# VH-VL binders against AP-3 complex subunit mu (apm3), part 10

Target 1, 249 residues: AP-3 complex subunit mu (apm3), of Schizosaccharomyces pombe (o94669r175to423)
Amino acid sequence: TNEFFIHVLERVSAVYQPNGKLAFGTVKSDMECKCQISGMPLLLLSLRPGTKLGNVRFHQSVNLKRWKQHPDQIEFIPPDGKFTLASFQTDFATQKSLPVVVEAKNKLDGRFEVRIRNTGKKSVENLKILITIPQALKSVTVTEGNYIFRASKYTHMEEGILEWSVKKLAWTSPALVLTGFLAPLKKDANSTEESSSYSKLEHLDLQYKLQGSTLHNFKVESLKMLNHPDKKSYKGVKHTIIAQNVSFR

## First folded at step 25 (VH-VL)

Design za4 (from z5 with heavy chain T59Y)
Fold by ESMFold2 at other seeds, look of step 26:
Structure za4 (fold): chain C 249 residues (1-249), chain A 126 residues (1-126), chain B 107 residues (1-107)
Amino acid sequence: as target 1 above (249 residues)
Amino acid sequence: QVQLVQSGAEVKKPGASVKVSCKASGYTFTSYAMNWVRQAPGQGLEWMGWINTNTGNPYYADDFKGRVTMTTDTSTSTAYMELRSLRSDDTAVYYCARDLGEYFYGVGTYPEFDYWGQGTLVTVSS
Amino acid sequence: EIVMTQSPATLSVSPGERATLSCKASQSVSRDVVWYQQKPGQAPRLLIYDASTRATGIPARFSGSGSGTEFTLTISSLQSEDFAVYYCQQYYDWPYTFGQGTKLEIK
């Protein structure tokens, strides 16, 4: 068919407080396109007025003179097929929470438990939960998904990483639970004391994909074909948020 | 030996404020969340919220938002709950309660209350 | 918010008999339920968490069961010290709500 697709990807790195408030965040964004329009179409992409594209890098086909005069308009002749039209940084709204909520604690005898919930109204995909583990693991169980433990020598860190992967967390799904048991620390050969002790686990990071969500200060308003003004070839804009490095404090 | 010792009973007029203390001993105060629960005379239990004892970040139940402040003093291992704009239906015993297990630093937790304070009766009468 | 409804309000049973206390949630709470015991003038005591796991020091005569919306606390052979008020609480979603209590008294 004779179509043009835009996929806006917003990559978020964030630190959240336990109450869900955003303490710090950065957003790096890409406009990824696929052109199935024949000929040499001259396209004009209009963004919401007031949109700020920080540190923007454009595809070589973009008319930079027009952009400098009208920063919310991007004029270009796309290459055929897939390409990245722009890469940029945008403001991240304060107080806005992402929908994945994590609750976790260290229990008795080296047991720990991590709970995840989707409090939004859209599915969360490709969820990875990274737990920093300072000692050997005895066992792990999960209510859904898979896990892999990477020992410290493979992480280039002092500590190992337990990775829990979940393909999809639907907004109607029950909370998912990982339960793990640490192996006791080795006792000192020069001591008569028991060596059955457990480090407190402290660090947890998330990665995931959230379809159909966007930050409030970014919107594609229109796409026009300037050299064929009566043609309608634009099929839609998709937005995806990729939570790449989300931690809690 | 884990122990939670609360401040003594208080009598207040409507519109006043009350601040209840909860002094913890026998464990690492900053490793366990502190919860506040109240019980009106002859009634059941009502959860008011919790506080991360290391960061000071609280979560308040909706019925108490705007009227409650939860704080901690890590140097004395003491948690505080202040309830403002008191009404007659705030007459209750107020409990502090520790969550079971150590939370991950900076990560939220969920309630399983293994140790409770003795309770503090707050009476609101005109 | 999730409503936890306990039944019966009062349960009269004789020592040595079996007591069964019910707790029903207004929506599914998975297995995220705890049970407390409270005697007059005392703070609550943790009995059961994760719907069925006995807390440290809780006798085997106490057992919990259930998932989803219906939960049961069973005391298999009542002793005199077991007559108290029992509360359930869910921790599936905020706010973490209690049931209204079941008073267990001597028949």
Scores: ipSAE 0.442, ipTM 0.750, lowest interface PAE 2.5, mean pLDDT 85
Fold by ESMFold2, look of step 25:
Structure za4 (fold): chain C 249 residues (1-249), chain A 126 residues (1-126), chain B 107 residues (1-107)
Amino acid sequence: as target 1 above (249 residues)
Amino acid sequence: QVQLVQSGAEVKKPGASVKVSCKASGYTFTSYAMNWVRQAPGQGLEWMGWINTNTGNPYYADDFKGRVTMTTDTSTSTAYMELRSLRSDDTAVYYCARDLGEYFYGVGTYPEFDYWGQGTLVTVSS
Amino acid sequence: EIVMTQSPATLSVSPGERATLSCKASQSVSRDVVWYQQKPGQAPRLLIYDASTRATGIPARFSGSGSGTEFTLTISSLQSEDFAVYYCQQYYDWPYTFGQGTKLEIK
């Protein structure tokens, strides 16, 4: 067939303050391609004029001299099939909001509650919520999805991790809720009498996938075949955001 | 016993600002979030925002962002709400309300307000 | 946004009798409903949360029930201090909205 596919994957790491303000973030991106063009095509990929790719690593087929002179143009001879054309880093704009928001609080007697919502216009997929648990966990209830608790021994950390997995959070969906109880601390190692003290929860992390959106001004403008200038080929461009390390602290 | 005591009634002109205080007693101030809720005459309740009383970090409802400021003074166990650029439709009784818990992260609120201040009437007249 | 509709607007009953107050949500809110009592010139008082759990210090004559879209506050054997306005509120999805109130008055 006569087709070239480009999938831009944006992997996001971010830290948010409790009020939802972004403290810092970074986006690490890959331009994954699939070439279904026969022969040895010399391709010119043109990006939006003025595009800057930070800390870029190119496939060995890229003409670096052309790139240095015209940073919005990538000239290359693709291998057959799948390959990574470029890996780069871009700024995470302070006005960009990720679509999954959380509400979380500590309650009386070691109770806690976490609510999640989708404020975007597209469904969020493969959502995972990681809640740092400072002591033993008594019980958990979720309105949707599955959970697993990994005690501190298995985390190789001082604290356990409660993992809540949701396959899909539709943009029209009401908030999804996890409710949990911490087990009380004992007053004395030798005592059977329960303690009334409970540590407060302080941290959670999110992971998820969002198709069809981008966090930066990256745009593929055109793809030309330089060594056969009147021969047409189809290009398909797809964007996926992977929220990999989104922390609230 | 838990008590929330608010500052007295205020009369303001449109465009002015008002700052309402809420002094807490009978409990550990920094263990419970403080919310602000208003009630216009003959109307239901409207949530305005919350503040984490331990960190001082606020969250404001969208309708009030840009003209409300919520603060605390932990040394006096007092919360404050300042509303600026007052309009006639801001005439209401303003309440502080203690949440049953403290947020470690939140957008909005869980409306489980167990103790309320007596209310502060703010009248905005031309 | 989710609309909470209370009925009746006014309920007239005699002391010692039972009162039943209704709250209907425009869509399912699971069990995420609270009930408040408000007397004239006073702040609201928390009665019931999570649809049916009585708040600390609330007498057993107050009970809440319901899930989904239909919720009920029942007061068995009314006392003179129970005549007030009652509000429901959902906290299932933002904005967390209140009903317009039901006034409970002496017949």
Scores: ipSAE 0.052, ipTM 0.485, lowest interface PAE 6.8, mean pLDDT 83
Fold by ESMFold2, fold request of step 27:
Structure za4 (fold): chain C 249 residues (1-249), chain A 126 residues (1-126), chain B 107 residues (1-107)
Amino acid sequence: as target 1 above (249 residues)
Amino acid sequence: QVQLVQSGAEVKKPGASVKVSCKASGYTFTSYAMNWVRQAPGQGLEWMGWINTNTGNPYYADDFKGRVTMTTDTSTSTAYMELRSLRSDDTAVYYCARDLGEYFYGVGTYPEFDYWGQGTLVTVSS
Amino acid sequence: EIVMTQSPATLSVSPGERATLSCKASQSVSRDVVWYQQKPGQAPRLLIYDASTRATGIPARFSGSGSGTEFTLTISSLQSEDFAVYYCQQYYDWPYTFGQGTKLEIK
């Protein structure tokens, strides 16, 4: 049971303008660790040679003098259990493009459609599409996954958030489609008479995970126990990209 | 009662420009994207680009990028397509075509064109 | 870009019979295919979208099918007004390309 686990997480948030250009984006990364090594091990984590971590904040156990001289090496004495070894940032302009492409449009008579494709080479997991719905829904169909409508409690327009969840979108999958129909607005609260007017959908958000890589250029090369150099120093390293707030204005 | 009425036929010389209009009626103009498609004599259809009629943002096919400008006037429910630096192989019938909807997320289109203009013949010859 | 290939180029069929028109994509386009009809001197009109969904006002004798790379338009019990050129178009990936057309004519 003398194991050390490293989970490298890349959290991406982006807001796009209507013309498709990036308005705002942030990329925050964390090295989340779990130490199951007994005693007081002195560990040396080596990253891909030449790696430089921008705006890094380390756990207090990190030897900053060694890091200053060798920015791709992190020497530390871990606490037991879970802890964050490092948090750092990268500019959005330096990352690879995200693999999920979404096209969503309002159609005639209150119909709308959302189409999703995976343009990458790895499966996308835990896909969640949050669609802001401006009036009552008539019906929804999906080609895959499940959905739920969460109405706003503080409005009487029956507006809310339509949440579409898909567990996995493989790169070989056909495009996934959600089709929805808005109910026509009633003319007033006392009438059962429907109008033929429909509000426009204006906003949706994406959330998903992409496992197996973090920008392809960030890698843990080795983990060594300096006070016991003949022992294996770690067993598991995982990489995850989390897209958590990808939206249009 | 949806109707798209285009401007009349034009004859142009190589190097000139042409501007084709498409006046929409019978529906809410800003609720549906407008596309432009051309057809050379005896040939198939060629998509030129589209414009988001709510935002005014155009998107052009690669073959026309740099030579085409698409605009709208929402007060008159009219779309325009201007093609510059005309060549003899630009001789074609030019159509405006209404998409079934308008995008609110992403850059792209589902080209499901339900209503088409009558077409505008543009002839480019010396 | 995705090439849409229609076959045959010309199909001769007698009125009252069935016509089957084919459209093949150079790569999978899922169900993202539309069909248009065009008569000489007229603009195209929408027949089928989403591979199989009939547009409003299109007679039941028109049906579409297919997924992935192969799509068909079937016209059962042909009428005299059905003799025209038929185009498919994919909208799976940019640019959204047309097939070259199939001319349906009286045998």
Scores: ipSAE 0.114, ipTM 0.530, lowest interface PAE 5.0, mean pLDDT 82

Design za4 (from z5 with heavy chain T59Y)
Fold by ESMFold2, last read:
Structure za4 (fold): chain C 249 residues (1-249), chain A 126 residues (1-126), chain B 107 residues (1-107)
Amino acid sequence: as target 1 above (249 residues)
Amino acid sequence: QVQLVQSGAEVKKPGASVKVSCKASGYTFTSYAMNWVRQAPGQGLEWMGWINTNTGNPYYADDFKGRVTMTTDTSTSTAYMELRSLRSDDTAVYYCARDLGEYFYGVGTYPEFDYWGQGTLVTVSS
Amino acid sequence: EIVMTQSPATLSVSPGERATLSCKASQSVSRDVVWYQQKPGQAPRLLIYDASTRATGIPARFSGSGSGTEFTLTISSLQSEDFAVYYCQQYYDWPYTFGQGTKLEIK
């Protein structure tokens, strides 16, 4: 068997402005590998020339002397099976942005709406919208997906996080909409008297996954087995963006 | 009562600039987006952009990007739209318009304009 | 940009009758359409949002419908104050464009 798989995971924390413009962001990346090559292969992974890996932590088998002399080359002896070859930091590529745009507003009588669009060219997966709820919910409707309310441990059951989950948001889909209504804070305690008070919703966060896209121009150029004449020793390189914490400013 | 009161009509020469004000009252200015829309004589409505009144971040329609500046003064609850390098085809009535709902903090909104200013006629003539 | 095309440009209708105004988008805009009424010398007035939801204080004779690329404003039992210009606007994508307007006038 002669298989080696590389999965480049980019974990993103970002702060966006209302029009989808990035205010700040960090990208923490991992090269997750799976080795199914027998024996003790000495592998050389070559990256696109000019690749910069910030604050790199390598697997213990990596030849650090070679890396210091040739920062786009990683020489190592892989363990069998799954392992992390490198953990590092990269910058956002200047031409790339995250594709999920959110719009939201508080309306009359405790009504609020959250609208989600995919402005990219690829489907967004495992989309989760976390909406901070300051008051008990009366009702929620969604055009797609599911929701659950998770109460805060140290607040009353009426406060917490409304979690809206969407398995897939295609780039060809219309905007998805969540509409919610808050319950009034004070019930009618007197005959004919109605007292309603509604807190304003302020915050939401996003999480999602984007397959086959990258925020950088990082590329694996080749994988060679230095101690055997066999030609290329891997079957694929896969890129995934995981937007872990996307918030707004 | 919600009101949007705009500055008076202006006559300008080509190449000049104009700054239209829109003073808001009867609501929390920083909680609602402010939009600008123009209407040339005998023509329809044209959306120019909006400004987040809490953060001060403007968002311009492409046709106006580079020539327009939208700002706010939260101490006076006033929005401003400045259009530079005026041309004869900029002759129009310029409206400010409030978005219907209150923002989530830092989150974008979409146009549903429930209150409009009275309009400001800007005439550009040689 | 998304072009909103209204038809007809002018619609002549007798008082008490029904008017049907059309708005067509150059691409799908889901249900992200608003309708405004503008009387001579006045600023526009919000009628319908979310394609079909009447704004506060709008009489029941006004109704909106449609999704995707085709939208309709219907005014049943026209009254004298309903003769005005009507605009649609999409808010699906930048820039948020208006239709050219339909003038509703007395036949």
Scores: ipSAE 0.395, ipTM 0.700, lowest interface PAE 2.8, mean pLDDT 84
Fold by ESMFold2 at other seeds, last read:
Structure za4 (fold): chain C 249 residues (1-249), chain A 126 residues (1-126), chain B 107 residues (1-107)
Amino acid sequence: as target 1 above (249 residues)
Amino acid sequence: QVQLVQSGAEVKKPGASVKVSCKASGYTFTSYAMNWVRQAPGQGLEWMGWINTNTGNPYYADDFKGRVTMTTDTSTSTAYMELRSLRSDDTAVYYCARDLGEYFYGVGTYPEFDYWGQGTLVTVSS
Amino acid sequence: EIVMTQSPATLSVSPGERATLSCKASQSVSRDVVWYQQKPGQAPRLLIYDASTRATGIPARFSGSGSGTEFTLTISSLQSEDFAVYYCQQYYDWPYTFGQGTKLEIK
């Protein structure tokens, strides 16, 4: 085989607007590679001309002198198999919308509802909705997926995070819905009486994965083998977005 | 008692603007979304958009984007809808409507309008 | 945008009888439908949300059903005060469109 694979992963921690538009956040990226080229190849990876990688850390095989002179070129001798070539910051591409829209409200008698939709053109994978629960849950119903309640180690066991997990949210699916009910608050710490008072849910966070999508504008243009310039190698480039710690404003 | 009280009827010329007010009482104004819906004479209801009364951020239906401005004054618990560049087909009753249920902070909501204002007739005459 | 089509346009029914009002969506809207009642000269009133849940203070004679593209509002044992126009609205996707209304007339 004479192949070199590059997987560009973008890890996003962000604040989103209600319609799924990115408001602000951080994007940390890795180029994870797999080398299946025989011998000891000297490779030159060229990015889109003018590309600058922010706060980059390279694999120790990278020729830092070349990179400092030509920041869109990465020269290296890869180890066999899997390795991380670079870790860096990337710019947000403002025309790239993310496809998960969430809507939620607190209803009467401790009822709350969280709705999610995929408005994109690709399936969303490993979706997790993390709902901050301020008092004991009475019940939860989901239209798809499963849920787990995780008590906070700093609060009473009845408060914590409700994790709703959906393996795959297809772009053609209807909105998925979680309906929950809080248990009533006690009148005081010494009472078995329940009140009609319910704390308001305020926060939720999302996590998910998108295959074949990117929030950046850099591109792998070419891969050349400098020590065997007449030989050609196959390159494969794959992009994944991992949305982490996504909140709302 | 939840109440939404709107400003009085208005008559405007084409090309003018109108600003309709909606004063809320009987609930925590900043906890519930405020929506605007209009109804042309003899026609059905048309959703115009909503405003997050906590953050002050409005969200407009496409047909009105560019001509409408929605605002709030949290000190008076009042929502406002301003429609600019009026045409004769903007003649309608304009309603404010409260969404059922309280927000999650910064998270979007969906329409279930449990309380409505009495409506404000805006007439646009040549 | 999603079109909501109500039928019939006008329905004449006597007090004490049952009325069945239809709302059809141009694509699936799951259960994301609300129903409103609008009496002459009044603002709309929320009747049913989440396709089948009665709003606070709505009499038990009102019921909603349906999912996907087909939704029904049923009024059993009609009262004279039920003369009104009834609207459905979807909240599946922006813009949140209304149906054109069904006018319920007392014979």
Scores: ipSAE 0.494, ipTM 0.737, lowest interface PAE 1.8, mean pLDDT 85
Fold by ESMFold2 at other seeds, last read:
Structure za4 (fold): chain C 249 residues (1-249), chain A 126 residues (1-126), chain B 107 residues (1-107)
Amino acid sequence: as target 1 above (249 residues)
Amino acid sequence: QVQLVQSGAEVKKPGASVKVSCKASGYTFTSYAMNWVRQAPGQGLEWMGWINTNTGNPYYADDFKGRVTMTTDTSTSTAYMELRSLRSDDTAVYYCARDLGEYFYGVGTYPEFDYWGQGTLVTVSS
Amino acid sequence: EIVMTQSPATLSVSPGERATLSCKASQSVSRDVVWYQQKPGQAPRLLIYDASTRATGIPARFSGSGSGTEFTLTISSLQSEDFAVYYCQQYYDWPYTFGQGTKLEIK
């Protein structure tokens, strides 16, 4: 078996404005490989001409002289099995947007709603919505998925976290809705007497995964075996976006 | 008691501009989105856009982008909508409308307009 | 953009009868529809949100239903004060468009 697998992982942190426009974003990328080529192959990985990798760190097998002269070419002798060929940073391209849109409101009597939709062309996987809850919850209803509430004493934080998990959000799906009700605040700290007052919820974060989509413009163009130019070799390239921290301001 | 009180009727010539005010009372102004909707005589409702009253960031419908400016004055709890380069087909009643429910910080909202201003007639003639 | 089409344009109905107003979206809008009532010389009034939830102070004779592309406002046992124009609006996607309105006339 003479195969070489490349998995490009883009780990994203982004901050969005209320209208869905990007305010700020960074992308940390890893090129994770699996070598199933026998012997000691000398490989040349070619990227789209003119590609620049920001703040790159290479595997020790990479010919750094070649890369400095030709920044879109990576020459290396891979170890057997799994390894990380490169770790690098790219800017969040302003022409590409993340496909998950969130809308939310605090309503009357401690009621709140969070609405999530997929505006892209591919399904979103492992969606998690983390809602900061400053007081006790009375109840939660979701149109899809599951939820876990971790009260502040279990989070080791000042506030509780309501986690809403959805395995898959298809791009053709209707908006998903979480509806929650806060329990009333106590009248004072030493009383079981309830009041009709409720804290305003303010913060939420998103996490999710996209297969087969990218936020960058670099492309793996070819893979060649230099020390056996007539030997056949095959590559598989997979791209995954991991939205680790998507927040709003 | 929630109230939205708008400025009085205006008569303008083509090419002029108009600025309509909407003074809010009876609630926390910066916690609720403010929307602008117009209605030409004998016509239906047309959404123009909204403003985040906490950040001051406006969001315009495409048909008005470039001609409209929405602002707020949080010290007076007043929203403003200015429409420039007026045409005769801009003759309409202009409404401000409050969105139901308070913001999550920095998170978008969606229209459920529970309180409306009385409307401001803008007439563009000649 | 999503087009909201209301039918009929005008509906003439006698007091005490049932009126059914239709609103059709050009694509699915889930349950993201609101209904407004507008009487002559007045600002619109919120009737129904989230397709079927009555706003505060709205009489039980008003009901909303539907999902996807088809939505209905039903007024059971019409009262004389129900003479007005009724608008639907979607909030599924930007821009948030209104239907053209249905004028309800009392015979």
Scores: ipSAE 0.354, ipTM 0.661, lowest interface PAE 3.0, mean pLDDT 85

